# Designs tried in a protein design chat: VHH binders against Mucin-19 (Muc19). Part 21

Target 1, 175 residues: Mucin-19 (Muc19), of Mus musculus (Mouse) (q6pze0r851to1025)
Amino acid sequence: STCHVYGEGHFRTFDGESYSFDGLCQYTFLEDYCGQENGTFRILIESVPCCENGLTCSRKVIVTFQDQNIILQDGKVTAVQTAESTDCRERSANLYSIHTVGLYLIVKLLNGIILIWDKYTKVSVILDPSWQNKVCGLCGNNNGDLKDDFTTRHSSVAAGALEFANSWKTSQECS
Short names: E, the ipSAE of ESMFold2; O, the ipSAE of OpenDDE; V2, 0.75 times the mean of E and O plus 0.25 times the DockQ between their complexes.

## First folded at step 10 (VHH; framework vhh_7b18_3)

Design j01 (from i01 with Y50L; at its last look DockQ between E and O 0.04; V2 from the best seeds 0.00; counts 0 for: pae E 13.9 > 2, placed apart)
Fold by ESMFold2, look of step 10:
Structure j01 (fold): chain B 175 residues (1-175), chain A 120 residues (1-120)
Amino acid sequence: as target 1 above (175 residues)
Amino acid sequence: QVQLVETGGGLVQPGGSLRLSCAASGFDFSSNDMGWARQVPGKGLEWVSLITSGSSTKYQDSVKGRFTISRDNAKSTVYLQMNSLKPEDTAVYYCAAGEYLWDSSGFDYWGQGTQVTVSS
């Protein structure tokens, strides 16, 4: 399954729902926490404007996986370990791999998630089959049912994209 | 729901041949570029080959002359004929689709992959 966003906030969920949402905040693109603390990853996105009034010229992507914080920004990928160093012998490279092919960057996580970024506005996520019905966020829940793809952070089903997408904002003070 | 389903993977000896197929549905196949990428064990994902909607092809240097990409728009299927296989070709092979893939940017859709293993 593939989810993507491009341009001025044009999304397609894993289950094929298309919607537009041009928010200026940070949002949860995809995660497996879904209201619990036993998750393994989060993928957050932000639109990066080129000029005033919301034109998008890039995106910032933040991947939290285990104790790693992988940031896709400014055409580059940076990995930062977020845990305090009590075991400095472990290397983060075994938890993910990074590739460049032409204009795009590919981050493959050990958990079977492939993140693809064209270094501009387009971000795609590919899930292997083991993630069916185990995820949430702006990419929907990957359960094969389009009618509940607009499930909010609070577990309700929104009637429209604005309510759905704004529920995935990571800070309510952002407007 | 866009689907790309790879078939034809398996175990083959060095020097052997294998043909991968990718059946596509849920989008206008004839208007899209198609391609193959592979995930090499212990390394990473790399581009292998691309075929445009106009049937122009592009190959990674390591597979030129050995691999041939083709498409059949009537069957909504893209193929990768892999000849003279080497152990370095061992990987999970993914089918991909999108517009303007000539420079490998902009892949929109990806399959679930098929394993190719080249060993004695």
Scores: ipSAE 0.000, ipTM 0.221, lowest interface PAE 13.9, mean pLDDT 77
Fold by OpenDDE, look of step 10:
Structure j01 (fold): chain B 175 residues (1-175), chain A 120 residues (1-120)
Amino acid sequence: as target 1 above (175 residues)
Amino acid sequence: QVQLVETGGGLVQPGGSLRLSCAASGFDFSSNDMGWARQVPGKGLEWVSLITSGSSTKYQDSVKGRFTISRDNAKSTVYLQMNSLKPEDTAVYYCAAGEYLWDSSGFDYWGQGTQVTVSS
């Protein structure tokens, strides 16, 4: 199943729900162990506006996977290992791979998650079937039910896209 | 049903300009990548220009600086502005769409094509 965002905040969840949201904060695009601190991965997204016209020119993506932080920004990828890891560079080679195919930068995680970025506003995540009903965030819960795709961080179903998206802000101080 | 309809082709002199349009229907235009390819008789299909749903663009080296791809999601239309045309640009131009356009691969839908002839 595939989730993606593009343009001025157009989303399609894994279960096929479409909605629009154009926030300027940092949001949880996808994570597991929803609402808990023992997650195994987290994908965050931020919209990068075009200078003065208010349009979205790009999206910054931050992938946290084990002791690896992968940042997609300004058409580039940067990998940073957390300070807690003593065996730095050798471990990273086995945890993820990066590929450039045409216009796209592709990040493949060891856990089977594939992230695709066109280096602009289009971000896609592909999950294998094993991730069914094990994720949450702006991409939805991937449980095959479109009716509950707007499940918030608080495990409630939001009435609309704005409420849903706002619940997935990484900081409630951002408005 | 999916439809891609190309317009704007024709005969033009070297150094001239043409603007191709492709009107799309039958699928979610805004979420799909769009592109143009061309085929010379007796030769293989080659991609010319790509534009993602995220507005990223790519051009074949032979057309860089001369061609510009753009899209209008409200009109479900993709365009190819062709300037400084050369005889070597003579071909049938096809509009194509796909979820992910890596190169000439990834095209899921194709138009019928429009003839572009550059000749003195």
Scores: ipSAE 0.851, ipTM 0.925, lowest interface PAE 0.5, mean pLDDT 93
ESMFold2 (binder alone), look of step 10: mean pLDDT 83; pTM 0.836

Design j02 (from i01 with G35A; at its last look DockQ between E and O 0.93; V2 from the best seeds 0.00; counts 0 for: pae E 4.5 > 2)
Fold by ESMFold2, look of step 10:
Structure j02 (fold): chain B 175 residues (1-175), chain A 120 residues (1-120)
Amino acid sequence: as target 1 above (175 residues)
Amino acid sequence: QVQLVETGGGLVQPGGSLRLSCAASGFDFSSNDMAWARQVPGKGLEWVSYITSGSSTKYQDSVKGRFTISRDNAKSTVYLQMNSLKPEDTAVYYCAAGEYLWDSSGFDYWGQGTQVTVSS
C-alpha cells in the first residue's frame, strides 16, 4: 500500500484517507514504535518553506533504521551511522539502497519499506504486505479500516485531521 | 472518462514562441505528475519536460532555457511555454499523466497530441 504527502501538506494514508495539514514542525510520517520503545524504524518529515511565511518548497525526510540515520534534504541523500550501534561487525553491508529514476530519489530499506521522494515536496512510502497493522503516524495504521486512520500518538481516535496530525509532532518545543 | 486535451499548437517561424495547454479531466489532477513528450518525424517518442505533483521539474537538455513547464491545479491544466523555437522542435506534442513518471511505462493517461511546426 502507498502513503504520500505533497504540496502544502496534502496527505493520503495507506488506507485511503485524504486530509490536509500545513504544519511547520517535524512530524512522524510513520513508525513501528506506536507507543512502545521496541520499534525498529521511524520516518520523520518537515516542511521547508521557500522563504519565511512562504509556500512549501521542499520536504526534509529523516529515516532512522537500525544504526542508520538517513537524511533526504536539499535534493540529496546522506547517511550517518548512529553512535547507538553496539557491534559494527554484525552490521549488514546493504541495509538500504538508493536509486535515482527520472525526477525521483528512491530509498529501499531491507525491512520492505520503499521511500520515494521527488527532491521537493512529494514524499511517498510503499509498504511490503508484512507491515499490515504494524505502523502508525501521519500515514495511518495500514489496517484497512478508514474509521481509525486518525489514531493519535496516544492511541485515541481524533475527530479531525488537525488534532490527529498535531499529536504526531516530535517536539512540543515547536509551535 | 479520463481526458487530456492539448491546445496551442500551430505553425510558427523560427525564433517564435508558442504556449501549449493541456486541460485534464476525469482523474485527480493535483496528485498526478504531468509531462510533455514529443514525436519527431522519423524518430521515436522523446520526453520534453516533467512536473511532479510536488512541483519538481526537469527538462531535456535540448530545450533547457527555452521551454518552461508549469501547472495550475485550480484549472487542472499543465502548460508548456516554448520560446526560441527551432525547426528541430517540429513534432506532435503529447500531454501525459501518471502517479510516478519514471519512464515511458509509468504513464497512466495520454492526450491525442497537438502539432507544432517550425518553418519559414
Scores: ipSAE 0.200, ipTM 0.609, lowest interface PAE 4.5, mean pLDDT 82
Fold by OpenDDE, look of step 10:
Structure j02 (fold): chain B 175 residues (1-175), chain A 120 residues (1-120)
Amino acid sequence: as target 1 above (175 residues)
Amino acid sequence: QVQLVETGGGLVQPGGSLRLSCAASGFDFSSNDMAWARQVPGKGLEWVSYITSGSSTKYQDSVKGRFTISRDNAKSTVYLQMNSLKPEDTAVYYCAAGEYLWDSSGFDYWGQGTQVTVSS
């Protein structure tokens, strides 16, 4: 199943729900162990506005996976390893791979998650079937039910896209 | 049903300009990547320009600086502005659509094409 965002905040969840939201904060795009502090991965997104007209020109993506922090920004990918790991370069090579195909940068994680970025506003995540009902965030819960795609960080179902998206801010101080 | 309809082709002198349009219907235009390709009779299809749903663009080297691809999601239309046209730009121009631009196989839909002829 595939989730993606593009343009001025047009989203499609794994279960096929479409909604629009254009916030300026950092949001949880996808994570596991919903509602818990110790997940195995987290994908965050931020909109980068154009200086000229205020439209969204790009999206910054931050992927946390084990001891790896992968940042997609300014058309490039940067990987930062946490201080806990010795032999950082060898470990990172086994945890993820990066590929460029056409206009797209593709990050493949060892856990089967694939991230696709056009280096601008289009961000996609592909999950294998094993991730069914094990994720949450702006991409929804991937349980095959469109009716509960707006499940918030608080395990409630939001009435609308704004409430849903706001619940997935990484910081509630951001408005 | 899915439709891609190219317009704007025709006969033009070297150094002239044309603006091609591709009107799309029958699918979610805004979420799809769009492309222009061209084919000369007896030759293979070659890509001309791409634009993703995220507004990333790419051009063939032979058309860089002369051609500009753009899209209007509200009108479900992709455009190709062609300036400084050369005789070697003569071809049938096709519009294509797909979810992702991986390669030529990534496109699911194609138009019937529009003839562009550059001749003195």
Scores: ipSAE 0.806, ipTM 0.903, lowest interface PAE 0.6, mean pLDDT 92
ESMFold2 (binder alone), look of step 10: mean pLDDT 82; pTM 0.825

Design j03 (from i01 with A96V; at its last look DockQ between E and O 0.91; V2 from the best seeds 0.00; counts 0 for: pae E 3.2 > 2)
Fold by ESMFold2, look of step 10:
Structure j03 (fold): chain B 175 residues (1-175), chain A 120 residues (1-120)
Amino acid sequence: as target 1 above (175 residues)
Amino acid sequence: QVQLVETGGGLVQPGGSLRLSCAASGFDFSSNDMGWARQVPGKGLEWVSYITSGSSTKYQDSVKGRFTISRDNAKSTVYLQMNSLKPEDTAVYYCVAGEYLWDSSGFDYWGQGTQVTVSS
């Protein structure tokens, strides 16, 4: 299943729901925490405006996966291990791979998540089948049911995209 | 069903300009990458330019600075402005589309082609 966002915040969820939301804060694109403490990853997105036409020029993507913080920004991918992971075997392990094909940067994570970025506004995530019904966020819940794709961070089903998407804001300091 | 219809080809002198248009239907245009490929006599198929749904653009080195790709999502149309045309630009130009246009291998949908001829 694939989820993506492009342009001025045009989303399509894993289950095929399309909506538009042009928020200026940081939001959870997807994660496997979903109200629990034992998740394994988060993917966060931010829209980056530009001076031309006042539209979104790019997106910043932050991936937290195991002891890695992988940042897609300014056309580049950088990764930083946490201080707790100082073992050379762990740092040399192939927890992710980075590929460039044409304009696309592709980050493949060991857990079966593929992140695809055109270095501008288009961000896509592809999940292998093992992630069915295990994720939440702006990409929906990947359960094959469109009726609950607008499930908020607090496990309620929003009536519309604005309420749904704002519930996935990561910081209340941004408003 | 998917349709990609190219217009704007023709005969032009070296140094001239043409603008190709491709009207798309039968798929979600705004979420797809769009682009142009060309069949050059004696050389086979090569990509020319593409524009992602995210507005990222790429140009083959031989056309960079002379060609400009753009898209109008409201009209489901992609354009290729071709300036400073050279005889080596002579080809059949195809509109192409796909979820991800990586390089010459990612073309899911194809138009019928429009002939561009650059000669004295």
Scores: ipSAE 0.332, ipTM 0.705, lowest interface PAE 3.2, mean pLDDT 84
Fold by OpenDDE, look of step 10:
Structure j03 (fold): chain B 175 residues (1-175), chain A 120 residues (1-120)
Amino acid sequence: as target 1 above (175 residues)
Amino acid sequence: QVQLVETGGGLVQPGGSLRLSCAASGFDFSSNDMGWARQVPGKGLEWVSYITSGSSTKYQDSVKGRFTISRDNAKSTVYLQMNSLKPEDTAVYYCVAGEYLWDSSGFDYWGQGTQVTVSS
């Protein structure tokens, strides 16, 4: 199943729900162990506006996976290791791989998650079937039911896209 | 049903310009990558230019600086502005579409093509 965002905040969830949202905060695009602090991964997204016209020119993506932070920004990928890793370079090589194919930068995580970025506004995440009903965020809960795709951080179903998306802000102080 | 309809082809002298248009229907245009490929008789299909749903663009080296790809999601149309045309640009030009255009193998859909002939 595939989730993606593109353009001025056009989303398609894993279950196929489409909605639009164009916030300027940082949002949880995808994570596991929803509502808990012991997740195994987290994908965050931020819209980067154009200086000239205020449109979305790009998206910053931050992937946290084990002791690795992978940042997609300015058409490049940067890997940052957390202080918990003693042999960081060797570990990182086994935890993820990075590929460039055509216009796209592809990050493949060891846990079976694939992230695809066109180095601009299009961000996609591909999950294998084993991730069914094990994720949450702006991509939805991947349970095959469109009716509950707007499940918020608080485990309620939002009435609309704005409420849904706002619940997935990484900081509630951001408006 | 999916349709890609190319227009704007024709005969032009070297150094001239053409603007190709591709009207798309039958699929979600805004979420798909769009592009142009061309084929010379007796040769394989060659990609010319892509534009992603995220507005990223790419050009074949042979057309860089001369061709410009753009899209209008409201009209479900992709364009190819071709300037400074050369005889070697003579080909059938196809509008192509896909969820991801990785390379020439990434085409999910393509049009019937429009003939572009550059000759003195």
Scores: ipSAE 0.834, ipTM 0.918, lowest interface PAE 0.5, mean pLDDT 92
ESMFold2 (binder alone), look of step 10: mean pLDDT 83; pTM 0.833

Design j04 (from i01 with S53T; at its last look DockQ between E and O 0.90; V2 from the best seeds 0.00; counts 0 for: pae E 6.7 > 2)
Fold by ESMFold2, look of step 10:
Structure j04 (fold): chain B 175 residues (1-175), chain A 120 residues (1-120)
Amino acid sequence: as target 1 above (175 residues)
Amino acid sequence: QVQLVETGGGLVQPGGSLRLSCAASGFDFSSNDMGWARQVPGKGLEWVSYITTGSSTKYQDSVKGRFTISRDNAKSTVYLQMNSLKPEDTAVYYCAAGEYLWDSSGFDYWGQGTQVTVSS
């Protein structure tokens, strides 16, 4: 299943719902926390405007997975361990891999999530079927049912995209 | 039913310009990457240019600086502006669409083609 966003905030969810949302804050694209504290990953997005014209020039993507932060910004991918003070140990497993195919930069996570970025405004996520009904965020819940695709962070079903998308803002101070 | 219809081909002199248009219908144009490929006489099919839904572009080295790809999502149309045309640009030009540009096999939809001939 695939979710994406592009341009001025044109989304398509895993279950096929299309909507537009032109927010300038940081939002949860998808996660498996879904109102609980025991999740394993988050993917956050931000629209990056062109100077002062208000149009979207690119997107910044932040992936939190295990003890890694993977940041897609300015055409580059960087990874930083979130855990500090492990001086003598080396991590033995690769938690992700990075590939370039055509115009796309592809990040494959060990948990079966594939993140695709065109180094500009288009961000896509592909999930293995094992993630059915285990995710939430701007990409919807991946349960095959369009009736609840606008499920907010608080587990209510919003009537429209604005209420739904603003519920996924990561900081209530941003507006 | 999916359709891609190319227009704007024709005969031009070397150094001239043409603008190709590709009108799309029957699929979600805004969610597809678009591209142009060409069939050069005596050679196989080769890609020319791509434009993603996010407006990132890529060009074959032989056309960089001369060709410009663009899209108009409101009109479901992709364009190829071809300047400084050379005889070696003579080909049938095809419009193509796909959700991802993994490689040439990732295009799901193809047009019928329009002939471009550059001759004195």
Scores: ipSAE 0.041, ipTM 0.509, lowest interface PAE 6.7, mean pLDDT 80
Fold by OpenDDE, look of step 10:
Structure j04 (fold): chain B 175 residues (1-175), chain A 120 residues (1-120)
Amino acid sequence: as target 1 above (175 residues)
Amino acid sequence: QVQLVETGGGLVQPGGSLRLSCAASGFDFSSNDMGWARQVPGKGLEWVSYITTGSSTKYQDSVKGRFTISRDNAKSTVYLQMNSLKPEDTAVYYCAAGEYLWDSSGFDYWGQGTQVTVSS
């Protein structure tokens, strides 16, 4: 299953729900162990506005996976190891791979998650079937039920896209 | 049913300009990457330009600086502005659509094409 965001905040969840949201904060795009502090991965997104007209020009993506922090920004990828290790480069090579195909930068995680970025506003995440009903965030819960895709961080179902998206802010101080 | 309809082709002198349009219907335009390819009779298909749903663009080296691709999601239309046209630009131009532009095989839908002829 695939989740997408592009343009001025157009989303399509894993279960196929479409909605629009254009917030300026940092949001949880996808994570596991919903509602808990110790997940195995987290994908965050931020909209980067154009200086000229205020439209969304790009999206910053931050991937946390084990001791790796992968940042997609300004058409480039940067990887930072969060834990001290003597062989950090070799370890990183085993946890994820990065590929450039056409206009896209592709990050493949060892856990089977694939992130696709056009280096602008289009971000996609592909999950294998094993991730069914094990994720949450702006991409929904991937349980095959469209009706509960707006499940918030608080395990309630929001009435609308704004409430849903706001619940997935990484900081409630951001407005 | 899916339709891609190209317009704007024709005969033009070297150094002239044309603007191709491709009107799309029958699929979610805003969720698909769009592109243009061209084919000379007896030769293979050559990609000309891509534009993603995220507004990323790519051009064939032979058309860089002369051609500009753009899209209007509200009109479900992709455009190709062709300036400084050369005789070697003569071809049938095809509009194409797909979810992801990995390569030339990434397109799922194709138009019937429009003839562009550059001749003195």
Scores: ipSAE 0.770, ipTM 0.894, lowest interface PAE 0.6, mean pLDDT 92
ESMFold2 (binder alone), look of step 10: mean pLDDT 82; pTM 0.833

Design j05 (from i01 with S55Y; at its last look DockQ between E and O 0.87; V2 from the best seeds 0.00; counts 0 for: pae E 3.2 > 2)
Fold by ESMFold2, look of step 10:
Structure j05 (fold): chain B 175 residues (1-175), chain A 120 residues (1-120)
Amino acid sequence: as target 1 above (175 residues)
Amino acid sequence: QVQLVETGGGLVQPGGSLRLSCAASGFDFSSNDMGWARQVPGKGLEWVSYITSGYSTKYQDSVKGRFTISRDNAKSTVYLQMNSLKPEDTAVYYCAAGEYLWDSSGFDYWGQGTQVTVSS
């Protein structure tokens, strides 16, 4: 299943729901925490507007996976270990791989998640079937049911995209 | 019915300019990557440029700095502005579309082509 965002906040969830939301804060694109404390990953997105026009020019993507922060920004992918060890064997060389095909940067995570980024505004996530019913965020819950795709961070089903998407804001200090 | 219609080709002298247009219908234009390929006389088909639904662009090295791809989602149209044209740019130019236009094959839809001839 595939979720993507492109342009000025045009989303398509794993279950096929399409909506538009052009917020300028940081939002949870996808995570497996979903109200529990022991999740394994989080994917956050931020829209980066062009200075002159205010239109979305790019997206910053932040992936937290195990002790890694993988950052897609400014046309490049960088990784920073959040808990450093002096033992070189603890560096996680096989937790992810980064590939370039044409313009696209592809990040493959060991947990079966594939990120595809055009280095601008188009971000896609592909999940293998093992993630069915295990995720939440702007990409929906991947349960095959469109009726609850607007499930908020607080487990209620929003009537519209604005309430749903704003519930996935990671900081209430942003407006 | 999917339709890609190229216009703007013709005969031009070396150093000249042309603007190709490709009007699209019958599919979700705004969510698709768009691109241009060309069939050069005596060679096979090669990609020229593409622009993603996210507005990222890429150019073949031989045209970078001379050609500019753009899209107008409101008009469902992709453009190729070709400046400083060389005889080597002579080809039939095809508009193409797909969900992901990789450097390799990924083109789901094709136009009928427009001839560009650069000759003195």
Scores: ipSAE 0.314, ipTM 0.684, lowest interface PAE 3.2, mean pLDDT 84
Fold by OpenDDE, look of step 10:
Structure j05 (fold): chain B 175 residues (1-175), chain A 120 residues (1-120)
Amino acid sequence: as target 1 above (175 residues)
Amino acid sequence: QVQLVETGGGLVQPGGSLRLSCAASGFDFSSNDMGWARQVPGKGLEWVSYITSGYSTKYQDSVKGRFTISRDNAKSTVYLQMNSLKPEDTAVYYCAAGEYLWDSSGFDYWGQGTQVTVSS
């Protein structure tokens, strides 16, 4: 199943729900172990506005996977290891791979998650079937039921897109 | 029923300009990537320009600086502004759509094409 965001905040969840939201904060796009502190991965997104007209020109993506932080920004990818290690390059090579195909930058994680970025506003995540009912965030819960896709960080179902999206801010102080 | 309808083609002198339009219907236009390809009789299909749903663009080297691709989601239309046209640009121009533009095989839908002829 595929989740994606594009343009000025147009989302489609894994279960096929469509909604629009254009916040200026950092949001959890996708994570596992919902509501818990010890997840195995987290994908965060931020909108980068244009300097001239205030429209969204790009999206910054931060992927946390094990001891690796992968940052997609300004048409480039940067990887930072969070733990001290003398063999960090070898470990990184085993945890993820990066490919450029056409206009897209593709990040493949060892856990089967694929991230696709057009280096601008389009971000997509592809999950294999094993991730069913194991994720949450702006992409929904991937349980085959679009009626509960607006499940918030607090395990409630929001009435609208704004409430839903706001619940997935990484910081509640951001408005 | 998916439809892509190209307009704006015609005969123009070298150095002239044309603006192609492709009106799309029958699918979610805003979420799809759009592109233009061209074909000369007896030759293979050649990609000209792409634009993603995230507004990333790419051009063939032979048209860089002369052609500009753009899209209007409200009108479900993709455009190709062609300036400084050359005889070598003579071809049938096709509009195409797809979820992801990996390469020329990434498009799912195609228009019927519009003839562009550059001749003195």
Scores: ipSAE 0.835, ipTM 0.916, lowest interface PAE 0.5, mean pLDDT 93
ESMFold2 (binder alone), look of step 10: mean pLDDT 83; pTM 0.838

